# VHH binders against Jacalin-related lectin 10 (JAL10): the designs that were tried, part 6

Target 1, 292 residues: Jacalin-related lectin 10 (JAL10), of Arabidopsis thaliana (Mouse-ear cress) (q8gwi7)
Amino acid sequence: QKLDAIGGKGGKQWDDGADHDNVAKVYIRGGLEGIQYIKFDYVKDGKTIDASIHGVSGSGFTQTFEIDYQNSEYIVSVDGYYDKSGTMQALEFKTNLKTSEVIGYPKGTTKFSLGGVNGKMVIGFHGSAGKVLNSIGAYLTTAPPTKSQLVGGLTGGEPWDDGSNYDGVKKISVTYISTLIRSINVDYEKDGQVVTRYHGMKNGDTEEFVIDYPNEYLISVEGTYNILPDDNVLVIRSLIFKTSKGRISPTYGFVSGTKFVLESQGNAIVGFYGRDGGAFDAIGVYFSPIPS

## First folded at step 1 (VHH)

Design c4 (framework vhh_7b18_3)
Fold by ESMFold2-Fast, scan of step 1:
Structure c4 (fold): chain B 292 residues (1-292), chain A 119 residues (1-119)
Amino acid sequence: as target 1 above (292 residues)
Amino acid sequence: QVQLVETGGGLVQPGGSLRLSCAASGFTFSSYAMGWARQVPGKGLEWVSYITSGGSTEYQDSVKGRFTISRDNAKSTVYLQMNSLKPEDTAVYYCARKYSSGWYGFDYWGQGTQVTVSS
């Protein structure tokens, strides 16, 4: 997806294209009139690619903003500020992990945003420049799924991971006893087929929570974890599920100890991972953008 | 509360000299880099020179060797000594304070002082 350049009408058009996997680093040189040049280093097939400077080099100081692409950081949006003469005065970069300083001086300018589309990342830039940066636009692609933190008992049981290679969740069956969660059984959908994954012990009461996928998405897993009586290990004690239609499941298990919530605004849960043994020790999820 | 007031502009013949002064108030002058920029009638602004709080200086290529920026922290004043003036140096000259929470740009400007280089 190509987002049109926003800013002034001056300068010569430039285009770094969209044939990149990510952005590695941003370079901005300022001058009195505004942003004097901009340059990007891109990532392609695990290697960094230097792109051209856009604008004029001149004297002064270059500010940089680095993206930790090796740890799955990516630019989600850019806020720009341009003045009445059509000169870009300031830029601010937002990633999935952090926000840059405002680079430049935004007072007395018109603000705009590029990107910020749920589930999209910026992989390229285009615009116009001459003696200054006049306009900037972006190229967007689908962002990779995000792995949540693992919550619960991190040392008990054996690890398992369903991954994120599913279209959605159709059903979760929870097995529990009066004091804790024993297992989950998840029905995923992939390419029109149901894929079932089971984790934990089958002994206990079983309840199911059905999701009307693809008209409804699982968006939240909430629960508690605490130490087992007479056993110095943390386990998941309770679970609650929430959907994109505002439905909330019953509480499964027993509410005890530390509360957790696994959710990400605008995203659906598309996979689970965790630890299990005699009890359900720990849980985590994979998030993917809700399609629209 | 921040104010920058430029003085010292005027009419001078080609090859002549002028010294611009900028009196600053309303902030801790010694903590900021200060600069000079100019606007030629009908054209955009051009950065001329700046001086850091530590005294390091930079110059636009067209003025190197002819202009000297300096500061007097006790007087809260920055100066631009302009030698070997050319007709193309004709402009309104602005004093500016460098942006304090970043390296880029200037957050306050003076009203400017006119420099005319003509016979």
Scores: ipSAE 0.000, ipTM 0.119, lowest interface PAE 22.2, mean pLDDT 85

Design c5 (framework vhh_8h63_2)
Fold by ESMFold2-Fast, scan of step 1:
Structure c5 (fold): chain B 292 residues (1-292), chain A 119 residues (1-119)
Amino acid sequence: as target 1 above (292 residues)
Amino acid sequence: ELQLVESGGGLVQAGGSLTVSCAASGFTFSRYAMGWSRQAPGKERELVAGIYSGGSTYYADTVKGRFTISRDNAKNTLYLQMNSLKPEDTAMYYCAKSYYPTGRYFDYWGQGTQVTVSG
């Protein structure tokens, strides 16, 4: 998807295109009259490629903003600030992990935003520039699945990770005892086939929560974690699941201690990761955009 | 040498009571959580009761209110008192030691003692 350039009509048009997997680094030179130039390093097939400078060198200094693309960081949106003459005065970059400083001087300007569309990432830029940057636009693509924070006991048990390369969740079977969660067994769908992943101990009562995928998506995992008596370790005590159709599962396990919610607006859960060691020590999820 | 030896199983009529015991040796019994698991023919092993080193207990819903787990640290012995027995309680009963001293992962089981409940 191509987002139109916003700003003034001055300068010569430039276009870095959309044939990239990510953005690696942003270079911006500020000056007395506005942003003097901008340059992007892109990523394609795991390799960094440098693009052309847009604008001119000047008396300002070059500021940089680095994206940790090797650790799945990507640009979500860019806020721009242009004056009444249509000169770009300031830019601010937002990733899924951090926000840049406001580069330039935004006072007395009109603010706009590029991107910020749920489930989309910026992979390219276009615009116009001469002695200053006059306009900027962006190319969006579907963002990769995002990894939630890990909740629960972060040092106990052994780590496991199902990853995010599934289309959706069809069923979760939870094994629990009166005080805690022992295991989960997840039926994922991938290319029309069921892929089953099991984590934890089978000792306990087992209940299943069936999801009508692809007509219904798992969107939320809620629960509690607390210290086990005499163990001084945190474990997952209870779990509750919620779907895109507003269905809520029974509470599995026993509600105790600190509450958590793993949910992201407009996204479905497509994978699980965590830690287990006979009790379920910790849990996390992967989110992907719900198809529109 | 670590050993768990179960005893006290047998044949009992529905509605009856039975106590199984487990004699532990080769480790510091009082420092570990202990449990009872059972396995009926053709089914997976299930944990029915557990007791932490500090005395806190937990039970599977299928046995809660009927079974009582207890320990005697001076005798290195674990007990399961089973009341109001049902035919569905028929299984091999295994004593279990936790991997972690405090009752998380169970890593060692005895050879078991058979409990048969007739109707």
Scores: ipSAE 0.000, ipTM 0.182, lowest interface PAE 13.0, mean pLDDT 86

Design c6 (framework vhh_vobarilizumab_d1)
Fold by ESMFold2-Fast, scan of step 1:
Parts: sequence; structure tokens; C-alpha cells
Structure c6 (fold): chain B 292 residues (1-292), chain A 120 residues (1-120)
Amino acid sequence: as target 1 above (292 residues)
Amino acid sequence: EVQLVESGGGLVQPGGSLRLSCAASGFTFSNYWMAWYRQAPGKGRELVAGITSGGSTSYADSVKGRFTISRDNAKNTLYLQMNSLRPEDTAVYYCARHTYYDSSGYKDYWGQGTLVTVSS
């Protein structure tokens, strides 16, 4: 998605395009007469690429704002401030993790915002510039999934990770015994195809929780974990699933010990990760924005 | 000390029957899920039948309708009744307790096995 440039109509048009995975770094040179130039370093296929400066090299200090793209930080929105002549006077960058300082001089300006759309991230910029930055616009794409905390027994069993490269969850089959969860079997959808991932042991009572994807999304995993006395290890004891349509599964397993809830407002669960060995030791999820 | 001791194996003709027993000691038998596995010559161990602490049963497709797993919690004993035996049922049969063990992950407690040979 292309967001139109906001600001003045002066200067020459520039466009960095949208063929990027993320933004790595922002460079801004500002002064009392306005923002003199802006430059972005982008990420493509895991590598940083330099883009052109927009505006002119002048006197003053270059201020920088870095995005930790290797740890899934991304720009969510940009606030801009332009004066009556249509000169960009200040910019402020917001990521999923932090907010920049206001770069420049916002007093006596009109404020606007680019982005801030649920589930979207900024991957490119365009605008107009001459001796100063006159306007700025942005390109948005779908934000990457967010990894939850891992809950349960963090040192027992062996790690596994289904990742987040799925469109949604269609079915979860839970195998359990009277005291704990033994396994989960998850049917994911990817590009119209079902991808099945199995974790844990197959001995136990098995129950299925079917989700009407794409009309319904899995949004929450709630459960309990507690020590297993015979082996003195923390394991997942119970699981409950909730959907975007308000549907709640039965309780699988046996409620015992510490409660947890893995849920993120506005997001669906699109992947699972955890630890297993003979019981289900630990569980975590990946969240992705529910499509509008 | 967990111990599982299988018995009841032997030589039987095709179409015959055998009853396997597994005597368990060193743990609270009634609290655990129990299973029978088998290993045919040149093959890995495969699950034959399982029984939960509550008595629910499961079977491999190759033995459904012919084999019956059962337990006697008062005697700490697991059973496998094998009917309509076939040459392909020839294997060493193992009793197993299903549990989680240490940070290395899952550990099945296994018996020494009992040989079942189906031949004429």
C-alpha cells in the first residue's frame, strides 16, 4: 500500500520504492529553516542497502535513528510537522518497540501521521525535496509475526519450532492423560494447502478443536503448568483454546499449578513453538495481525 | 527401581492364540499408561496396543479386532490377548511404562521382552 505524501508542493519528487523487507536506519539533517535532507538505509534479503539522500548537504548535525531489524523491530508510523510554507520542520519515528526523539523544530507547525495502521509496517518512503524536505509519504506492508514468551518447563525436553510462515490454524488435536498434556498435532494452512506438524507422544486420549479458518481465527492459548512429581520436572498440565468468534474449547488435560495466557489484542495465532520429551514441557506462539 | 517382566510368549500355529502378561513393580502401576510394543527381525520397535490409567485402549491397524489389551491394577499386571495369530505377528513383544524422565526427555521403561513365533 502507497500512502500519499503530505506537506508542501515544492521541490523535486523522489521515491525509494517499496522493494524492501524493512528500514534499517534513518538519517536526518535539520535546521531552523527546515529539514535539509533525509536518507534511509533499507533491508532486502537480510542485507542493508543504501538509498540516495533527499535534499541537500548543508551545515548542521546529522541525527540518526536505528531500527533493530534483526530482532523484528520495524517502523509502525511517522509523525511529521510542516509549516505554512509547506516546509517539513520536524519528524518523529515510532516502531513496535520505541519512539524516536522529535527531530527538528515542531513549534508553529501542522502535525500529520503516516502509517499507524493495525498490522502494517513501513518499508519505504517517497516525497519531494529541494533545499529542504517539502513532503513525505510512505509504503506499507503486512508486519511480521511477533513471538510470545515461552511458558512451562524451560529446561526439560527438546526444543521445537513450527515458525510463523503460515496463514492460519485450521485444527489442533490434543493428546492428554489424566495429569498432563502429551502432544499437539496442528493443521496449518499455507497458500491453500494444509501443513501438519506433530509434537509429543501419541499415547493418550485425543480430542480435536477445529477452527473455521479463514472465517474464524485462533486468538488465545490458556493453560496451566506444574511440576511432575515422579520426574521433578515442570510440564504443561492443561490447555484451553479461544477463537475470534468467542468460541472456547473444553479444558484438555488437568488444571494444576501456575496459570498462563498467550494472547495479543488484534492478533491471531499463526504458529507454535515449545519443548517436549515425554510430556509437553513448554509452549509458545507466534502472533500475526488479523486481516482486515 | 522400576521393573517390567514379560511372560507368555512361545511357538504357536497360524490361527492360534497366546496371552502375554507383564508384571510391574517399583512404581504405582494404576497411575501410569501402559503399552505393548513388538520388534520383528530386521525392523524397529512398533506400538501394538496402549491402555490409559482410566482403561481407554488403542491398537495398531494390523492387530485391530484380533488383539485385546487389558490391565489388573490390583495385581500390577498388564495383559495382551492375541487371537487369530499370523506369521507376520512373529516378534519379540515388550511391555512399556510411559513417563517423562530427566532433562534428556522421554524415557520408556521397558521389559526384556518375550518371543512370539507363529509358524507351522
Scores: ipSAE 0.000, ipTM 0.160, lowest interface PAE 15.1, mean pLDDT 84

Design c7 (framework vhh_8pnl_2)
Fold by ESMFold2-Fast, scan of step 1:
Structure c7 (fold): chain B 292 residues (1-292), chain A 121 residues (1-121)
Amino acid sequence: as target 1 above (292 residues)
Amino acid sequence: QGQLVESGGGLVQPGGSLRLSCADAGFTFSSYAMAWYRQAPGKERELVARITSGGSTNYADFVKGRFTISRDNAKSTLYLQMNSLKPEDTAMYYCAAKWGTSYRPYEYDYWGQGTRVTVSA
């Protein structure tokens, strides 16, 4: 998605394009006359790409804003401030983890925002510049999935991971006994096809929780974990699922011990990971933004 | 879907022999420890014999030298060869599967429905 440039009509058009995985670093030189130049370092295939300066190079104080792209930090939005002459006076960058200082001089300007669209990240910029930055626009793409913490017994059983490369969850089948969760069987959708992943042991009572994907999303996994009686192992004791339509599943298993909630506002669950053996030891999820 | 099905039980005279089989229809048999349990009328369920995924065996004292547990991973089948049968061996015989090396009934994840062995003149 290309967002039109906002600001003045002065300067020469520039365009860094959208063929990037992320932004690595922002360089800005500001002054009382406006933002004198802006430069972005981009990421492609895990490597930084040298970018062109937009505006006029010279001596003076340059502010930088670094994005920790190696730890899945990305720009979600940019707030801009331009004056009546159409000169960009200040910029502020917001990531999923932090907010920059306001760079430049915002007093007496018109404020606008680029981005801030749920589920999207900024991967490129375009605009116009001459002796100062006149306008700025952005390219958006779908933000990457976020991995939750792992809850339950963190050292027992064997690890498993379905990953996050699914569009959504269509069905979860839970097998449980009176004391704990035994297994989950998850039907994912990917590019219109159902992909099934099974984890755990099949003995016990089995119940299905069906999700009307793509009209409904799985958004929450809630449950409990505790030491199994007569064993010194932490296992998942109960599970409850919630959807974007406000539906709540029955409680599967036995409510016992420490409560957990795996949920992120504006995001759907698109994958599971965990640990299992004779019981379901631990569970975690992958979140992806609910499509706009 | 995993399901254990026992077969080979029947009526036999004292001193006779029977071979019990337990077939798995669906789960990864080679990854599990397998066991034979029995339950005599009016008594608690007791371990008869077990075999690990690696083939190590363990027997209850009352069957040592008379019974042999074995597995065929290619056929997903567990066996119990029962020789020199006694009236006190009369019971329902249950197949059980467990991830790991547990000896306790509550630690077995899958159970069959059982096959009946009667040793009587």
Scores: ipSAE 0.000, ipTM 0.142, lowest interface PAE 16.6, mean pLDDT 83

Design c8 (framework vhh_7d4b_2)
Fold by ESMFold2-Fast, scan of step 1:
Parts: C-alpha cells; structure tokens; sequence
Structure c8 (fold): chain B 292 residues (1-292), chain A 121 residues (1-121)
C-alpha cells in the first residue's frame, strides 16, 4: 500500500519504491530552515542497498536511526512536523521495539502521522525535496511473522519446524492418551491449497479442531507440560486451541504441571515448530498479523 | 521392518539363573523403550520388566522385583534380562517388546517370537 506524501507542494518529487524487505538505517540532516536531506538504507535479499539522498547537503546536524532488521525490528510509523510554508521541520520514527528522538525543530509546526496501521510495516518512502524536505510518504506491507518462545521439554526429542510460510490454519488433529499429547497433524492453507504437516506418533485417541479459515483464525495455543517418570525430560501434557471468533476447543490430553499460553494480540497463528521423539516434547508457534 | 529376536531360554532347576538376550533391528534402537513380557499356558501375557531408551529408568513387576534385572547395550542394539533365583511359577514363554512411540509410551507395538523358560525339578 502507497501512503500519500504529507507536507508542502514545493521541491521535486522523489520515490525509493517498495521493492525492499525492510529499512536498515535512516539518515537525516536538519537545520533551522528545515530538514536539509533524508536518506534511507534498505534491505533486499539479505543485503543493504546503496543509499539514495533526497534534498541537499548543507550546514546543520546529521542524525542516524538504525533498525535491527536481523532481529525482526521494523518501522511501524513516522511522525512529521511541517511549518506553514510546507517545509518539513522535524521527523520521529517508531519501530515495533523503540522510538527515535525527535530529529529537528518541531516547535510551531503541524504534526502528522504516517503509518501506524496494525499488522503493517514501512518498507519504502517517497516525497518531494529541493533545498529542504517538503513532503514525505511511505509504502506499507504486511509485517513479518513473529516466532514465539518454545515451551515444554527443550532437550528431549528432535527439533522440527513447519515455518511461517502459510496463509492460515484450517484444521488441527490431535492424538493423545489419558496422560499426554502424542502428535499433531496440521492442515495449513497456502495460495488456496491445503498443505498437511504431521509430527509425532499416530497411536492414541484422535480428535479434530476445524477452523473456518479465512473467516476465522487460530489465535491461541494453551496447555501444560510436565515430566514423565521415565526420565528427567518434560513433555506436553495437554493442549487447548482458541479462535478469533471466541471458540475454545476441548482440552486434549490431561492437565498436569506448568501452564503456558502462546498468543499475541492482533495476530493469528500461521505455523508451528517444536520437538518430538518418543513423545510430543515441545511446541512453539509463528504469529502473523490478522488482516484489517 | 522391525525385528526382535530372543535367545537364552532353556530348562533349569529352581534357584538357578538364566540370562535372556533380545537382538533388535529395523528401527533406531536407542530412541525406544523396551520391555520383557511373559506368557504362561492358559494365562494372559504380562509385562515383567521395562527399561527407558537411555537405561536410566527401569521398572519391574512385584513378582520378579529383586530377582530379575533388565539392561540394554545401545551400541549393540541388544536388551538383556538377568533372571536370578528362578521359581516354577516363572515358567513361561518370554517375549521382548518395543514401545509404540519411543521411550515415554506405556504401550508396546512389536513383540518377538518368544523364548521358552522352564523351571522344573
């Protein structure tokens, strides 16, 4: 999505486009007459793209704002401040993890916000500039999936990972016995097709929890984990699933030991990862923003 | 395919000892719990001893506790049952068994063909 540039009509139009995976770094040179230039380093295919300078170099101070894109930090929004002539006087950047200092001189200006749409991140910028920055706009895309903590037995079994490259969950089949979880079988949707992934052993009672995707999203996995008498490793004892429509599954397995909840406000579960071997040892999820 | 082959059975007098062996193939032996079952004529098959995948946990039926010792050698894909102070009531066919889904399962899915143990005077 292209967000219109806000500010004055002066200067020449510039456009960095939207063909980026993230923003790595922001460079801003301010002065008493306005922001003199702005420059962005973008990320594409794991590499930093050469910076494009917008505006003109001059006297003033230069500030930088770094995004830790390798640890899933991204720009959520930008607040701008323009004067009565439409000259950009100050900018402030907000990520999912931090907020920048106000860069420039915001006193006596009109404030605006660019972005701040739930589930979206900024991947590009456009605007107009001459001797100063006159306007700024942005390109938004869906924010990347977030990986939850892994809960349960962290040392038993072997790791598995379905990844986060699915559009949603359509069905979960849980195999369990009276004391613990044995396996899960997940039907994902990807580009209109069902992709089935299976983890664990298929012996025990099996029950299905169907989700009405895309009208309903899986949003929460709740459960318990505890040790078994066989050794000193933890296994998943029970699971409960919840949806965006307020539906709650039956309890699968048996409630025992330490309780966990894997959920993130405004996000759907789009993938699973974990550990299994002799039992279903551990579980984690990938979260992706629910579309507006 | 899973194969379990028992050996070491025979005829002994009361108070004597036997050592049974179970050679396993067709699965990752070190990832599964193992057990020894026995079946006397006209009776149900019963679990007498079990061992975890690492050998760190063992369990015994009350009737054999203190007399039988289960062990395993993961480097040789072999499980053992040392049977001391044998009694006439220990007379049965002895089967080695593999747990159904690894070390944590109380359920077994494969048994060998069995080896006869006869304790008589």
Amino acid sequence: as target 1 above (292 residues)
Amino acid sequence: QVQLVESGGGVVQPGRSLRLSCAASGFTFSSYGMGWYRQAPGKQRELVASISYSGSSTNYADSVKGRFTISRDNSKNTMYLQMNSLKPEDTAVYYCAKTRWGSYSPEYDYWGQGTQVTVSS
Scores: ipSAE 0.000, ipTM 0.107, lowest interface PAE 19.0, mean pLDDT 84

Design c9 (framework vhh_6qgx_2)
Fold by ESMFold2-Fast, scan of step 1:
Order: structure tokens, then C-alpha cells, then sequence
Structure c9 (fold): chain B 292 residues (1-292), chain A 124 residues (1-124)
């Protein structure tokens, strides 16, 4: 999606395009006359691309804002400030993890926002510039999945990972006994097809939690983990699931020990990873933005 | 997941001894109760011995009690069966088995994971 440039009509049009996976770094200089120049380093196929400077390259001190794209940081929005002549006076960048300083001089200006659409990230910029930046616009795409922390017993069992390359979760079948979780069986959807993944032990009581995907999303996994009395191992003792429609599953297993919640505002769970080996030792999830 | 590989089988004369070993892969070993079963030619699998997850409890079928000893080594991820005073009736394929449940140790149906077996032949 292309967001129109906001600001004045001065300067020459520039366009970095949308053929990028992420933004790696922002270079920007503010001054009394406005933002003197802006430059972006982009990411494509795991490599950084050095893009053109927009504005005048010889104009004093440059500030930088770095995006940790290798750890799933991305720009979610840009706030801009322009004066009565349409000259860009200040910019502020927001990622999913942090906010930049306001770069430039925002007093006496009109504020606007580019992006800030839930589930979208900025992958490119366009606008107009001459001696100063006159306008700025953005290109948005769906934000990538993010990996949660792993909770539970971090050294027991064998690792497994379903990955994040699914569109959504349709059903979770939980097998449990009176003391702990033994297995999960997850039905994912990918391109209209159901993909089933099973992890853990087969013996126990099994219950299903069905999700009305794509009208409803799994958004939260809550539970507990603890040491078993006769074993020196941490295992997942209980699990509870929550959906985007406010539905909450029954408690599966036995509530004991340390509580955890795996949830991210505006995101759905699209994959699972963990450890298992006789018991369900540990669990983690992949988050992807809920579509608009 | 646990994978089990037995070793130590062979041919021995009556009155002799053998030590069977079962190697478990991964850090899952400490999560399981471990057992030995055997299948003699033309017979069903029968229980021989079991050891609890902690190693604090051991169980034996009457015909091997006092002759066989089960033990486990968490550092080596192994369970061993020391077989003394062997009899021709002990001739069988011996299987290692693993179970997360701490209930009944005697039924093959209690065990989720099985090795491929190791052959023991006791000559008269």
C-alpha cells in the first residue's frame, strides 16, 4: 500500500519504491530552515541497500536512527511537522520496540502521521526535496511474524518448531493428565489448506479448542510450569487459550507454579515452538499482525 | 521424544551372566520410567524389570527376582539390566521400554517408546 506524500509541493519528486523487506537505518538532518536531507538504508534478501540522499548532502550535523531488523524490529509509523510554506521542519520515527527523538524543530508547525496501521510496517519512502525536504510519503506492507520467549523447562526434552509460515490456527487439541500437559496437536491453515502438527505424548485426556478462523484469531496462551515432585524437571502444568472474540478456553491440566502469558497487542498466534519428551517441557509462540 | 538402543545380548551358558544396556537419546531420559520386557520364541512380550524416574523404586517379575538387577545412570542416559545365574528359560529377545506414567509397570501397554531388541540365548 502507497500512502500519499504530505507537505508542500516544492522540490523535485523522489521515490525509493517498495521493493524492500525492511528499513535498516534512517539518516536525517534538521536545521532552522527545515529538514535539510533524509536518506534510508533498506534491507532486501538479508542485505542492506544504500539508497540516495534526498535534499542537500553538505548540510551540517546528521542524526541517525537504527532499526534492529535482524531481531524483527520495523518502522510502524512516522510523525511529521511542516510549516505554512509546506517545508518539513521535524520528523519522529516509531518502531514496534522504540520511538526516536523528534529530529528538527516542531514549534509553529502542522503535525501529521504516516502509517500507524495495525498489522502494517513501513518498507519504503517517497516525497519531494530540494534545498529542504518538502513532502514525505510511505509504502506499507504486512509486518513479519515475531517470536516470543520460550517458557517452561528450557533444558529438558527435545526442541521442536512449527515455524511462523501459517495464516492462522484453526484448532488446538490438548492432551493432559491430572498433573501436567502431555501434548498439543495444532491444525494450522496455509493457503486454504489444513496443516496438522503433533508434539508430545499420546496418553491422557484430550480436549479440543476450535477457533473460527479467519473470523476469529488465537491471541493468547496462558499457563503454568513447575517441577514434578519425583523428577528434577520443569514441565508445562496447565494451559489456557484466548481468542480475538474474547472467548477463553477451559483450563487444561493442573494449575501449579510459575504463571506465564504469551500475548502481543494487535497480533494473532500463527505458530508454536517448544520442547517435549515424556511431558510438554516448554512452549513459545509466533505472533503475526491481525489483518485489517 | 526418546529413542532407545539396546546392547549386550549374546550367547551364554546356563549359570553365566550378561549385562544388557539401553542407551536413551536426548535429555528426555530423566522424564521416563524405564523397563525391560522379553519375548521368548512363540510367546507374547512379558515384563522383566522396571525402574522409576528417580531410580528410587525397582520392580521385578518373580522368575528373575534376586537374579536380575535393574539400574539407571542419568549422566550417561542409560538403563542397565545385570542378569546373573542365567537359565535356558531366560532365552528371549530383550526390549527396553520408556514410559512417562508412574502407574502400572507390568503391562506393555503402559510404555510409549520401545527399542528394537537384543537377543539373549542361554545354552544348557
Amino acid sequence: as target 1 above (292 residues)
Amino acid sequence: QVQLVESGGGLVQAGGSLRLSCAASGRTFSNYAMAWFRRAPGKEREFVAAISRSGGSTFYTDSVKGRFTISRDHAKNTVSLQMNSLRPEDTAVYYCAADYRSGTYYSPDQYDYWGQGTRVTVSA
Scores: ipSAE 0.000, ipTM 0.166, lowest interface PAE 18.3, mean pLDDT 84

Design d1 (framework vhh_vobarilizumab_d1)
Fold by ESMFold2-Fast, scan of step 1:
Structure d1 (fold): chain B 292 residues (1-292), chain A 121 residues (1-121)
Amino acid sequence: as target 1 above (292 residues)
Amino acid sequence: EVQLVESGGGLVQPGGSLRLSCAASGFTFSSYAMAWYRQAPGKGRELVAGITSGGSTSYADSVKGRFTISRDNAKNTLYLQMNSLRPEDTAVYYCATEVTYEGDYTVTDYWGQGTLVTVSS
């Protein structure tokens, strides 16, 4: 997952490699002649690793851009600006949570982007540098799973969370009664093993929706939620599942109230979380990119 | 005491019509979703149609366009209008509702005794 360096042919080649889990911090010094230096602190096995500076310290001010990697922030893309001589004049960093200032002077330059691929993150950099940064490239890997919003009743029942540390979903068993969902039982796969997680009440009719993982992925959970009149609490009333092969499940439960769709283009569902008690109160999912 | 009493079943020729009624008592009918299920001999019960307290309706694919579920909250009565009946519609039809228990967030199904619908020539 190596993106070629973009910019000029000047300077000495440098390469921080791809043996990192994340980027922790960017140090960059812009100047009138171009970016004078760049340095990255990386993360590996929960530890920060210092890398070498690329370029040379000048009279300019060092700007820093910090990534909150402990709270799942990561670099998504870098926009670069180089002049006719191939000297890097400005850089802008984008994470899943924020965008940096444009560092340097982008006037009269050619703009390019590194990364910005859905479900990928930047974990390393390479390029060329001398007294200025001449070129920059990146290493990409799969981004951590994304947690959806929680839909349904947010105050009833007790919270549960299967997490996102599964490879895929093999089967969902839904227990329902004529007006609502009572429980789900999910068979996940992790490192070739089936892991089963059960949430909710057992009373009701049970139906299975089998996914042909890894040839097929669960991509969508659609349904409805509404108040139980006498209890004044919101519960999940119906569920429908969709796969990457275009298969759509039957409607489980009863269509009532507010409709929701939990779906993300290019991503598969790899985990569930929610709330349950006497009924299935709320549901949410974790998304991971579908392998190309 | 929750009670559901179905009526209106009978023998009808293919293409005919029947209207089923379900008289409800022992709970606040207007506040609950109601449904019709059916069970053919030797088969499990299947959902036919449902209606929410707010009046939103849902139907099984096999009956869409032919059956209409409705309710009369003033009379505590649920209805199923069945048109263009087919031999495959032959079953015992059951009225159902969920009742919550005070102080316990538990929903349970209540069923009527059923009413037989036979579609035959």
Scores: ipSAE 0.000, ipTM 0.175, lowest interface PAE 16.4, mean pLDDT 84

Design d2 (framework vhh_7d4b_2)
Fold by ESMFold2-Fast, scan of step 1:
Structure d2 (fold): chain B 292 residues (1-292), chain A 122 residues (1-122)
Amino acid sequence: as target 1 above (292 residues)
Amino acid sequence: QVQLVESGGGVVQPGRSLRLSCAASGFTFSSYAMGWYRQAPGKQRELVASISGSGGSTNYADSVKGRFTISRDNSKNTMYLQMNSLKPEDTAVYYCAVYTEISDSGTYYDYWGQGTQVTVSS
């Protein structure tokens, strides 16, 4: 998706395109008359691409803003400030993890925002520049899923991983006994098809929690884990699920030991991973931004 | 070769003043705008104040307006930051900076000094 450039109509058009996986670094040459140039280092196939400067050299200063793309940081939005003559005076970059300082001076300017679309990340820029930056626009793409921490018993059982390549969760069936969780059975949706994945032992009481996907998203998995008596192994003792519509499941299993919460604001759970054996040893989730 | 050397930092109590100096060489001083940046522990480097090559235009961060004054003496190739009414939140390493083109190479570089520590505490 291409977002139109905002700002003044002066300068010569420039376009870095959208053929990138991420942005690695922003270089801004500030000046007393506005932003004199901007330059982006992009990432493609794990390599940094050195892009062209946009604007001109001259008197001023250069500030940089680094994106930790190797640890899944990405730009979500850019706030810009342009004056009545159509000169970009200041820019502020927001990632999923941090916000930059305001680069330049925004007093007496018109503020705008590029991006900030739920589920999207910025992968490229375009605009116009001459002796100063006049306008800036952006290219958006779908933000990648993120992997939670694994909670519970990290050494018992065998690992399993459903991955993150699902559109959403339609149903979770939990098998439990009075003291712990035995298994989960998850119905995912992928391209209009239901994909079912089962992990754990079938012994116990089974109850299901249905999600009205795509009108409702699974957003949170809460629970407890504790040492299994006699074996000294950590296992998942209880689970509770929450949805984007404020629905909360019953508590499955037995509340005991260390509490955990797996949730991320603005994100849905789109996959599960964990460990299982004689009990359900550990659980983790994959988060993907909820489409706006 | 561009060189920037900061001096004047130190430890002061709140409400006191310090004057930072930046001695510059290796470029045509009066032709380039310069600035003071600061970096506090665990934070990004931020622009504090900037001054045009002629000294006729200045800019300040909102947090220092009315307290800090940037100036330059083009005959001495020196830029200054007068810091009045210092607050604990002004504690940072202060850097002078100029951005210039090495014209013979066609490449642009930002040049920074080594930094000078300013600590405001009792």
Scores: ipSAE 0.000, ipTM 0.159, lowest interface PAE 18.2, mean pLDDT 84

Design d3 (framework vhh_8pnl_2)
Fold by ESMFold2-Fast, scan of step 1:
Structure d3 (fold): chain B 292 residues (1-292), chain A 121 residues (1-121)
Amino acid sequence: as target 1 above (292 residues)
Amino acid sequence: QGQLVESGGGLVQPGGSLRLSCADAGFTFSDYAMAWYRQAPGKERELVARITSGGSTNYADFVKGRFTISRDNAKSTLYLQMNSLKPEDTAMYYCATYEVWSDTGEVYDYWGQGTRVTVSA
């Protein structure tokens, strides 16, 4: 998807295109005259590709904004500010993990936004430039899966990771006892096939939570973790699941200690990772955009 | 040519004081974070002090306790009060706008010819 360039009509048109997997780095030179130039390094097939400078070289230092594309960081949106003469005066970049400071001088300008569409990322830019940047537009595509923080006991047990290469979750089976979670068993779908992954101990009561994928998505994992009495070991004590249709599971296990919620607006859970041993020590999820 | 004009430099003896001024030549001063930096002959340019639009300040270690940066947004003027001057403070002094990114370094843009400070023993 090509978003139209916003700003002034001055300068010469430029276009970096959309044939990229991600943006790796933004180079920008701002000043009292406006944004003097902008340049992007893109990623394609695991390689960094540098594009042309748009604008002209000025005096002073170039500012840079790094995207950690190797750990699934991506640009979500760009806010721009242009003046009455049609010169871009300031830009602000937002990723799924952080926000840049506003570069340049936004007072007395017109503000606009590019992107910010749920489940989409920016993979390219276009616009117009001469002595300064006059306009900027963007190319959007579907965002890759993102990894949540890991919650629970971060040092106990052994790590495991199902990854994010699944289309969705069809069923999660939880084994629990009166004090804690013992295991999860997840039925994923991949290319029309069910892939089952089991983590933890089988001893306990087992309940199934079925998701009507692809008409319904698992969107949230909520729960608690706490130290077991006299053990000084943090484990997952309870779990609750929520779907895109507003369904909420029963509470599995025993509510105790620190509460957590793993969810991301507009995204479905497509994978799990964590730690287990004698108990289910920690849990994390992978998020992927819900199709439009 | 210049949007910012530096003044107040001069010749002073060690231990003396000078006040530098940086005047707005037509931009909207109150929105800009501002800095003073200096360059001695044959040396790299170095940051001396910075101040946000709201008045929060930061100083290079070699001037802490001796120099004070301040601003008057109503008068569109930036100041550097320099006390207990040393021969090592001898340089051309420039005022600049600056931006700071959350994950990158500082970027400076400067305007004008600077103002010369000479501390002679």
Scores: ipSAE 0.000, ipTM 0.145, lowest interface PAE 19.4, mean pLDDT 82

